# Ledger of designs, part 4: VH-VL binders against q9vpl3

Target 1, 224 residues: q9vpl3
Amino acid sequence: RGKINIQRPKAPHYERARVVAVTQPKYPELPKAKSCFKTRAERTQQQQENPYNEIIAREVRNWLDHSRLVAFFHLSSITADDIFRVRVQLHKQNLHLKSYGSKIIEQAVKNTRYEAIVPLFHSNHCIVFSPDPEKTAALLRIVRRVPQMVLLGGIVEETMLSRNQLVAYAQMPGLHAVQAQLVQTLSQAPGHLIQQLQAHQNSFVQVLDVHAKNQMNEETPKST

## First folded at step 1 (VH-VL)

Design f6 (framework fv_fezakinumab)
Fold by ESMFold2-Fast, scan of step 1:
Structure f6 (fold): chain C 224 residues (1-224), chain A 122 residues (1-122), chain B 111 residues (1-111)
Amino acid sequence: as target 1 above (224 residues)
Amino acid sequence: QVQLVQSGAEVKKPGASVKVSCKASGYTFTGYYMHWVRQAPGQGLEWVGWINPNSGGTFYAQKFRGRVTMTRDTSISTAYMELSRLRSDDTAVYYCAREGYDILTGYYFDYWGRGTLVTVSS
Amino acid sequence: QAVLTQPPSVSGAPGQRVTISCTGSSSNIGAGYDVHWYQQLPGTAPKLLIYGNSNRPSGVPDRFSGSKSGTSASLAITGLQAEDEADYYCQSYDSSLSGYVFGGGTQLTVL
């Protein structure tokens, strides 16, 4: 005769609302110009302040500061249903898919060690956060089936890694010490990520080309 | 244990159609792409196309577009390849092959069916 | 005709080393696509031997190894044994064809 233990059932309404909020465009809202009857002080405040961007930028900074795994992706055209399914798969592995506008990312990382990531977000993009760096392999396995998401690079244990370095990190055994040693071995000098992106513009184009070819392989031919 | 079991050998006349089946077991059928690869007698391997068993999405090599159709039945974990308007040079062993998962690499075939010989003769 | 170029045959004595080359172009191996290798024994289906340029699946002996440089890849077999007599195929992806491509195959003969 036992009593049922308290259980927190899966919250589909909460998950659905959160997913809808995250899948909605994360871009800076235009300064609100609802009424021209505002006072001079109110109009000056409206022109100078950007409270929406600052609030979301703080959220992004919090995710960056408290995540041991951050992966950056280029995101090509994808349906809301497809991205929802991907987000659910990622969430089961404690991987959190977020999308933010480039200006919000810039505000979030300005004057921080992560300022170098800004160039990655000049096109359509998304970011995956996790407190668990051991989930890097699981992340790459999941996104292998999502040709619309192209890995650009990431941050592991506060170290900025290129695409190839992050992929190499994911191959290592699940021992934390071994993973930490690999990150140290693969890490580059401060500012290297920007230098590598600028030097490897062709590599970025090649990654997008590979992704486009992978996308073509996953599409049903219109003739059939 | 992963197994891909293919249908038996077929003999067809030029102009006919053939439909080859590949029944998967030992893994989640909808979790992996299925490819078709052919090999003419004494010749090398030639990629035909793939199907995503989850979505039903397909992609075919240019040489076969308009003549090949790939389908699947998730209730019996079976993939199909139908090749129409057969020519004598379509005589080959047709393999189904599963696309493996790897965090480093792109497209590779980790498990193969034993092949189905399709002979096209007048 | 195969898109990737392999020698049609290679031979060696038991215990020796043989190397099989696979040459591509700027649209496939040269574009950064990985190279995979398959072993086909007479009358059987191909079997995955090497994936992602140099990785071995479980059950493949360490005497088989792969490498890639520029537009070419290579399969090395050390300690050659009679059961290694087979056809070997390299495979990659080609961006200009938007498809998967194979080498013409190399027949290994153990003398």
Scores: ipSAE 0.000, ipTM 0.431, lowest interface PAE 13.8, mean pLDDT 76

Design f7 (framework fv_fezakinumab)
Fold by ESMFold2-Fast, scan of step 1:
Structure f7 (fold): chain C 224 residues (1-224), chain A 119 residues (1-119), chain B 111 residues (1-111)
Amino acid sequence: as target 1 above (224 residues)
Amino acid sequence: QVQLVQSGAEVKKPGASVKVSCKASGYTFTGYYMHWVRQAPGQGLEWVGWINPNSGGTFYAQKFRGRVTMTRDTSISTAYMELSRLRSDDTAVYYCARDTLYGDYFDYWGRGTLVTVSS
Amino acid sequence: QAVLTQPPSVSGAPGQRVTISCTGSSSNIGAGYDVHWYQQLPGTAPKLLIYGNSNRPSGVPDRFSGSKSGTSASLAITGLQAEDEADYYCQSYDSSLSGYVFGGGTQLTVL
């Protein structure tokens, strides 16, 4: 196939955007008496209007728009070295692990077809992007060994899928037929992904419990 | 070539603890996860847990949580499994086995350490 | 009991074909997780025989092959030889346990 992802943001591009945000021109100060106190609402509004957030939100929107596979994970405590190794394995399969703040995700998906995913990002989270939906099987194989990453759901061909639907997509032969079937099934109500997560609450809670116990095991063991 | 060398057989009393070692050679120790799998006499294989030698991160099967601790020493490329509050039904051959970050299968196995728990 | 179900024994004559089944559930093989197979000769550690459903490591004869369908997997041994007499174990990953699971093992007898 020809050119793919010509406008897709890359890791170096993301890092450069952060540097640019930090080195932005300083605004002139006004010699006026100023209040030292702000209400909680005013502080929240000020956070919302941060120019840095808008730049990164635009980058997230670009990733969402140019990726045919997006997977959402709850991320528990994990060392920088462990997450780096996961990133390396994912990158070999053209899978790009990104982490963004909840407010940035909210700003990125507001007024878009993806708005329903916002509740998934209340706690620590990360997202994996890929231009290739055939890599879903490789993604699940890699993250299977990372108990700190708990699959919540995803987007394939701009269609929201539950955890179980992503697993089914990964294992089905003929992928194109499965994609057509899933698109037809999920052309219904916007809350479908969230409802499916709630339906399998026991399984989800069990996985989180196992993950929490793994986190405790990492904290409890003392060096020999 | 890849080699996993385990410590020798142990005989323990009920209530004691045992620590089994697995010394790796022939590959980058921190590049692969190390699993522990046990086999009671005449029985099948049972997964105990894994350790990431790079980070020291561990994960244990539900059955063994609270009784097993896995550690490693990267300076000597050695992984350890300590099982406490031993019972007679913990009598088994304990294997260490290497797994890739990508594969979720055990490509090389140690020869096993027999742990006998008896009065 | 083991999480994955295997027949306790199978038998065949030299040169024949035998198959060993491995049956799982929706949380392991049925969820799309790969199946791997190990051969254990008497008094030895298990040895990787098949990985990723159907791949052979270097040194494993073409006589050994694996397949997976739905919630089950199979190991096929063609041209059966006396040295194939061993215990065979299937292994997968289980999402509900967040752990690795084995079959109960199958003892192969070469008649």
Scores: ipSAE 0.007, ipTM 0.456, lowest interface PAE 12.2, mean pLDDT 77

Design f8 (framework fv_fezakinumab)
Fold by ESMFold2-Fast, scan of step 1:
Structure f8 (fold): chain C 224 residues (1-224), chain A 121 residues (1-121), chain B 111 residues (1-111)
Amino acid sequence: as target 1 above (224 residues)
Amino acid sequence: QVQLVQSGAEVKKPGASVKVSCKASGYTFTGYYMHWVRQAPGQGLEWVGWINPNSGGTFYAQKFRGRVTMTRDTSISTAYMELSRLRSDDTAVYYCAREDYYGSGSWFDPWGRGTLVTVSS
Amino acid sequence: QAVLTQPPSVSGAPGQRVTISCTGSSSNIGAGYDVHWYQQLPGTAPKLLIYGNSNRPSGVPDRFSGSKSGTSASLAITGLQAEDEADYYCQSYDSSLSGYVFGGGTQLTVL
């Protein structure tokens, strides 16, 4: 490896490297930087004995913590070429398709606010992550053309949504702040949806009014 | 409107247990995780653990595992933290705090006023 | 021991700008986790001052601001006032500990 194609994305090489990293459970060597002291040999020993699961579980937790959109899918048999094409389409929309073993997911989310997702992974599955919840509509548009991927549910703005709630969220118009408030409202009792939505819209208008007034009183930004 | 009201100060002998309460009001109690943070006199803040009031699930900092138990009662919107086998260095103000969240992460707001637990012989 | 490093004290005169640093590592701030800041007046509970690196809750003056870069974060206070005299704590999440971590705290003295 030494080739660089500036105009063409490194997606094929990047995706291949990621697949290889996941399938090769070798513990990476510590960089040459010298360790000062080792006070707990047993802890170091245990960490080295199962480093693969620790690395992947950390990756899962980081994706969950930093993604404002997480969608869960059942995954039927699909060729490597077909799934690669789906990954490329999703990547163009800042959507990241990942697959993890159910035990790794359980280890990553046990005793966290995400523990409710564990039952979804008792069969073949995959997860799509994105920092941008506005991409929910794009996600559903892309996966409608992939019959091997069946939507189970998701997490939007830290709120657990069923399949039907996630589909409803994708169809809703509105600004980002309005969408975030609506996601919280969708988790409430149906009888109060309209009242809470109106309250959220009023608070959003209040925030915009205060923000506009504060903008008028702020110092003009300078390059300084 | 959102408020966390904690139980009053406690004085305990070494080896005893203490149970601190935190009553929530002004929001949906089961919708937010509750954290416990302590502060020894003149020292900084130290995270103890969290409880999910909806499921009863808990997670504790390594330092407190085996000595701390967090519970809740959803009928009265109250969270509890029990610390056992108390030592003098457990003397601290114990705070409960609601985990608030949005896409960018999670933080603590609001905080209870704190419960002073003094461990002395 | 605190996981995040803050200077133990900082001081300034009224009207001046002070900055409080918060230094982490690759498992917390360096891993991309947000930094939040709390103000603790003497004898009171901590109060949220900044969340999500740079956002202010309702009621916090705009002279308080936050920033984050690499493995560190900073809290800036402009137009320093006597009522700002307090302890300030940064807070983040640490993936290696699977837990929440605080800075050691910084005592701000207004001269």
Scores: ipSAE 0.005, ipTM 0.426, lowest interface PAE 15.9, mean pLDDT 75

Design f9 (framework fv_fezakinumab)
Fold by ESMFold2-Fast, scan of step 1:
Structure f9 (fold): chain C 224 residues (1-224), chain A 118 residues (1-118), chain B 111 residues (1-111)
Amino acid sequence: as target 1 above (224 residues)
Amino acid sequence: QVQLVQSGAEVKKPGASVKVSCKASGYTFTGYYMHWVRQAPGQGLEWVGWINPNSGGTFYAQKFRGRVTMTRDTSISTAYMELSRLRSDDTAVYYCARDFGEYAFDIWGRGTLVTVSS
Amino acid sequence: QAVLTQPPSVSGAPGQRVTISCTGSSSNIGAGYDVHWYQQLPGTAPKLLIYGNSNRPSGVPDRFSGSKSGTSASLAITGLQAEDEADYYCQSYDSSLSGWVFGGGTQLTVL
C-alpha cells in the first residue's frame, strides 16, 4: 500500500507472540474512565523521536506546493489489485495517487495555509495530486467507478474547495477561464476552510450565484 | 541472507558522470528505505540521500541537489545512484545502506570506490 | 564541517573503560532525535553498533552501551579488547538540514 509503511513493524518475535496470544484474556479490558489514547504531549514527544515523519512531511509539502490540483478522499477497504488498477487509470491522466499517515500530514501542513485539512485525515484516506487543474473532471469520472473512494474536498489553484465546490468546478467544462475566475472570486471572501470542507451547503448554488452576479453587469444591447 | 551487493570500482575524469548499483537480497526490497552515504579517503561519513524503493520517491542532501539522481528497478531489487558533473573532491567510497525502521542503517553494502582524476 | 562533534581519538589499555562523546545542537540531538553509533574496522563498511540511543543489535557484546543527555550522547566500551580498535561514528537527524548527520569520527587505539 502506502510508502509510509516502508518501515518494518515493531512486533513481538513469532514465538513470544504465540505465548502472549495464548495467555491473553478472552476479552481485554479497556478502561473507559481513563484516556485510551496518548496525550498531546506524548504524541509530540513521539513525533520528535520519528525523523522519517518529518522527512516524509517535507515530501508531502513539496507535492502540495507543486500541484495545482489536490483532491482528498476517504478510502474504504479495497484490494491491492483494485487500487493498482485505479492508479494506472489516474496515471494516464497525469493524476498521482498517494497515501500518507495522518501524523505526517499534520506535520507537513502545520503552520501553513493548508493546516485546515488536518481533520480530513482522521480515518483511512488518500490524496490525488496533479499539476493540471483541468484534470478535475477526468479525476471525478474515474473515481465515480470506485465506490471505495469518497471525495472529501480539494485544493485548486491554491484555493480550498469543498466537495460540492470541486464537483461544480468539474461540471463547467469548456469555460476554464470562467472557472478560474470563479475560484479566484470565492477566495476573495473565504469563510472557515474547515466549515467550507465539512458543511452540507449547496456549494453549486453558491458558485452559480457568484457567477451569475459577475455576469449581471455584462449587458449588451441587442441589435434590432 | 540479507545483503547489499554493489557494483565495482570506477575511475572517472572531472565533468563525467558515474552510476553505482546496489542489489538487495534476502529481504523485501520495497519494504525499507535505501540510503546512500559516502566517505572520502581519510575522512568521515557523509549522507547523500535516500530513495523509497516502493514509490521511487527520493530526497537528497542540499549539497548534492542538481547533481545526484537516485532510481530503482523493483524487478531486480536494485537501487542506483548517479552523480554527474564529477569533481576531484567527489573521490570517495559510496555505500548503500538499509534503514530497517529504527532510523538507523543496519545493513550496508561493501562500498564502491569512485576515483575522480584531475 | 562535521555537524556532530566527536573527539578525533581516544585510547585505553585492555580491560579498561573508554567513553566517546558526541555533541550536537538544538536542531538535532537537542531536538530529541535519536543517536546511533557505528563501528568501522579498517577497510570495511560501517557496522551498526547501537541504535536508538541505547539499543544493541543482535551480535553486539553487552560491553558496548549508549546513553543520551540533553544535546549530547556517549558511547561507553568496558572491558576493552584489541579487536575494538576501530573508528566510531555517531549519527542523528538534523531538522534544519532536513537530513542525516554524522560525527567526525573517533579513532580508538588499544595500547
Scores: ipSAE 0.000, ipTM 0.414, lowest interface PAE 18.7, mean pLDDT 76

Design i8 (framework fv_imvotamab_arm2)
Fold by ESMFold2-Fast, scan of step 1:
Structure i8 (fold): chain C 224 residues (1-224), chain A 120 residues (1-120), chain B 112 residues (1-112)
Amino acid sequence: as target 1 above (224 residues)
Amino acid sequence: EVQLVQSGAEVKKPGESLKISCKGSGYSFTSYWIGWVRQMPGKGLEWMGIIYPGDSDTRYSPSFQGQVTISADKSITTAYLQWSSLKASDTAMYYCARLEYSSGWYFDLWGQGTLVTVSS
Amino acid sequence: DIVMTQTPLSSPVTLGQPASISCRSSQSLVHSDGNTYLSWLQQRPGQPPRLLIYKISNRFSGVPDRFSGSGAGTDFTLKISRVEAEDVGVYYCMQATQFPLTFGGGTKVEIK
């Protein structure tokens, strides 16, 4: 029988972190040793490079690399009971809701093709992973009833998509079928299909650029 | 055989840059930390820092933070210690050593050392 | 930083007689996991350091049983039961309980 533990500390990411820690021979006690040090610039540097955070960051990278669907959400204040119900609904569709600190996300994606997503995680956020990109429609149907979760964008088959592009994808045939059709028509000018894929990529990049610039403008005093 | 082989002796002038190497062989290079230890002529051992080659996670001693850069290239199983601008006070023997941390946090394998002399 | 103090600075010993080296830390070396990460290194003239003992009292592979370590908390001892000619060198204690890793100042073992 057993039971599924879907509490945040015992969510799938905890089990994944433990597996990653076993395969990564970094000493997990290092963060505890650092907590005993005196406060100095050295301690601040060491805490920012915490090996425990790197273990979790590697888990995030592994989820990103091995999930064919990744969706990013802004998360407003939500009760434990409400998020529990959402997790149960998502899990039934092989969708895995995870929450990570913004510093861990930054560590996970730095020096990777996903580095551009960092600005999306400056506020409260969560991520949904799935090995099945055809579950995008089910994901959006479930989240539409959860006003605390606001879709920011996602990654489908290694392609970054804006909110609107991800919504459009949910209504398309499976990406594999669409790609197969493209191969058969590469000797022709299949304007609509190529334009759709290009527009999706460009819109997502533009959203990230606008968001990043807005964040930078908030940091810089304008009355200098 | 399990070994750490360091680059040859260096003679430099103050203000010059330098990068010395430590090549590991005979073991899983990405499964151990590599540390750098300085020994000034006739003096004791000073820990400078460590790097985990599997992900380039690096920790420095406060005395060496900002003075040196430690890096590693796991494709050629080599760790590096680098100075942007050498000082006469950098004259020392530099050892690399493998840090076993799963069973005890100790340096169980040492390189032969690289002598760095900085003089005008 | 944890300061490691070794005594004596120099230990002249007659061949076959015992030698004892003390190491004192400025604070407890007991880690939060219950282990004490205190090791002893030997450096023979012109050679790199060599690990002798780790976690206070565990002999590293290939280290003769005439070497033994003991101690707890802040006070540690390395003993050589009968000194041989090859034992000439400088001995260092090292702590890895807290960053930065720190070494004792060294004890020179010489034959009289």
Scores: ipSAE 0.000, ipTM 0.396, lowest interface PAE 15.2, mean pLDDT 75

Design r4 (framework fv_romosozumab)
Fold by ESMFold2-Fast, scan of step 1:
Structure r4 (fold): chain C 224 residues (1-224), chain A 120 residues (1-120), chain B 107 residues (1-107)
Amino acid sequence: as target 1 above (224 residues)
Amino acid sequence: EVQLVQSGAEVKKPGASVKVSCKASGYTFTDYYMHWVRQAPGQGLEWMGEINPNSGGTGYNQKFKGRVTMTTDTSTSTAYMELRSLRSDDTAVYYCARDFWSGYSEFDYWGQGTTVTVSS
Amino acid sequence: DIQMTQSPSSLSASVGDRVTITCRASQSISSYLNWYQQKPGKAPKLLIYAASSLQSGVPSRFSGSGSGTDFTLTISSLQPEDFATYYCQQSYSTPWTFGGGTKVEIK
């Protein structure tokens, strides 16, 4: 290949296009419309609501609704060529790398149980989506070779998991019932889990240091 | 399009060293890892190690650690593999193979192979 | 190191036959398995990556399946150009290791 194809995955891409098309406002032009003055309510709505941002926020909600695996990453400075190569590698495993502004993500997750993820996106970030949760191991293998991407946490089968919990999930055998039970057990304390995800963000320097050291160790032959 | 062209056959005495080259063309040399894989006569494939041309980082199979060195020259898009303290059981065909960002270590293009014969 | 065992070591088949080659890993490698074809005197060629993904330019008669420890390469209708030795390779952890190979010979 050599380039990412936005046609894939077919289902999320198709559904996104459909949602945008049917949601897009279409109404007849009003000949007597006066734009010289707007009411306070209209000005407030104009200031706080951007139709373009809402369309993109709906796209994000569509990705979240139709992906059984969502992984959140901090993204350090990376060239366009490097990120493109990563996208191609991820695409081979039906993993889709997306980047959205923090305000758009906030609009997308507002009034959902995932609203707590918003603080993860205050700096440079990216998200990987997949309809297949069994690709979690493949995802972690690929990103381990990309030091600019640091795993913060994720959502598997609509359950929020910390970095360590997501790593544990990746190591489980492919028995659906066993993995479902593990995910349920790991997510028993929502308040603690959310705090843990935010703590990982605050410990970013430590996470980057550990990640860099792990990458170095992988490149040298070991006795074992 | 994409080609990996290796140096010619070598005949060496036990205890000598050999340096095999692999010249890449048809792609951006620093975008792909380069691996070295050998195959003894009538035997299977054995991975020797890898190098990242962009960083110079290497990873060697423990079996060859201490005897093998992998290097690259990005100005000529050439990878090198030097094997020292040669033994008769090092007689093999040595291949270079590229890997797109070694996450899966899929060797999509291979050199034609270099025969190294170690005999006294 | 992860040991890769292929079976059979060789087989004889005729054009049009369905050929199945198996590969077993000494520990779970998820889907991190590749298949290569090697013709006499030539370098190996990548056929399948990630256990089941067909490499560009490879005929659709080749397919891969399996996960964990047990994997299969299938050639649905053997052609004259398919007589070669086939190798599996795990890409789960270094050192990358290959199976012993399966030689597909003319009957």
Scores: ipSAE 0.006, ipTM 0.445, lowest interface PAE 10.1, mean pLDDT 77

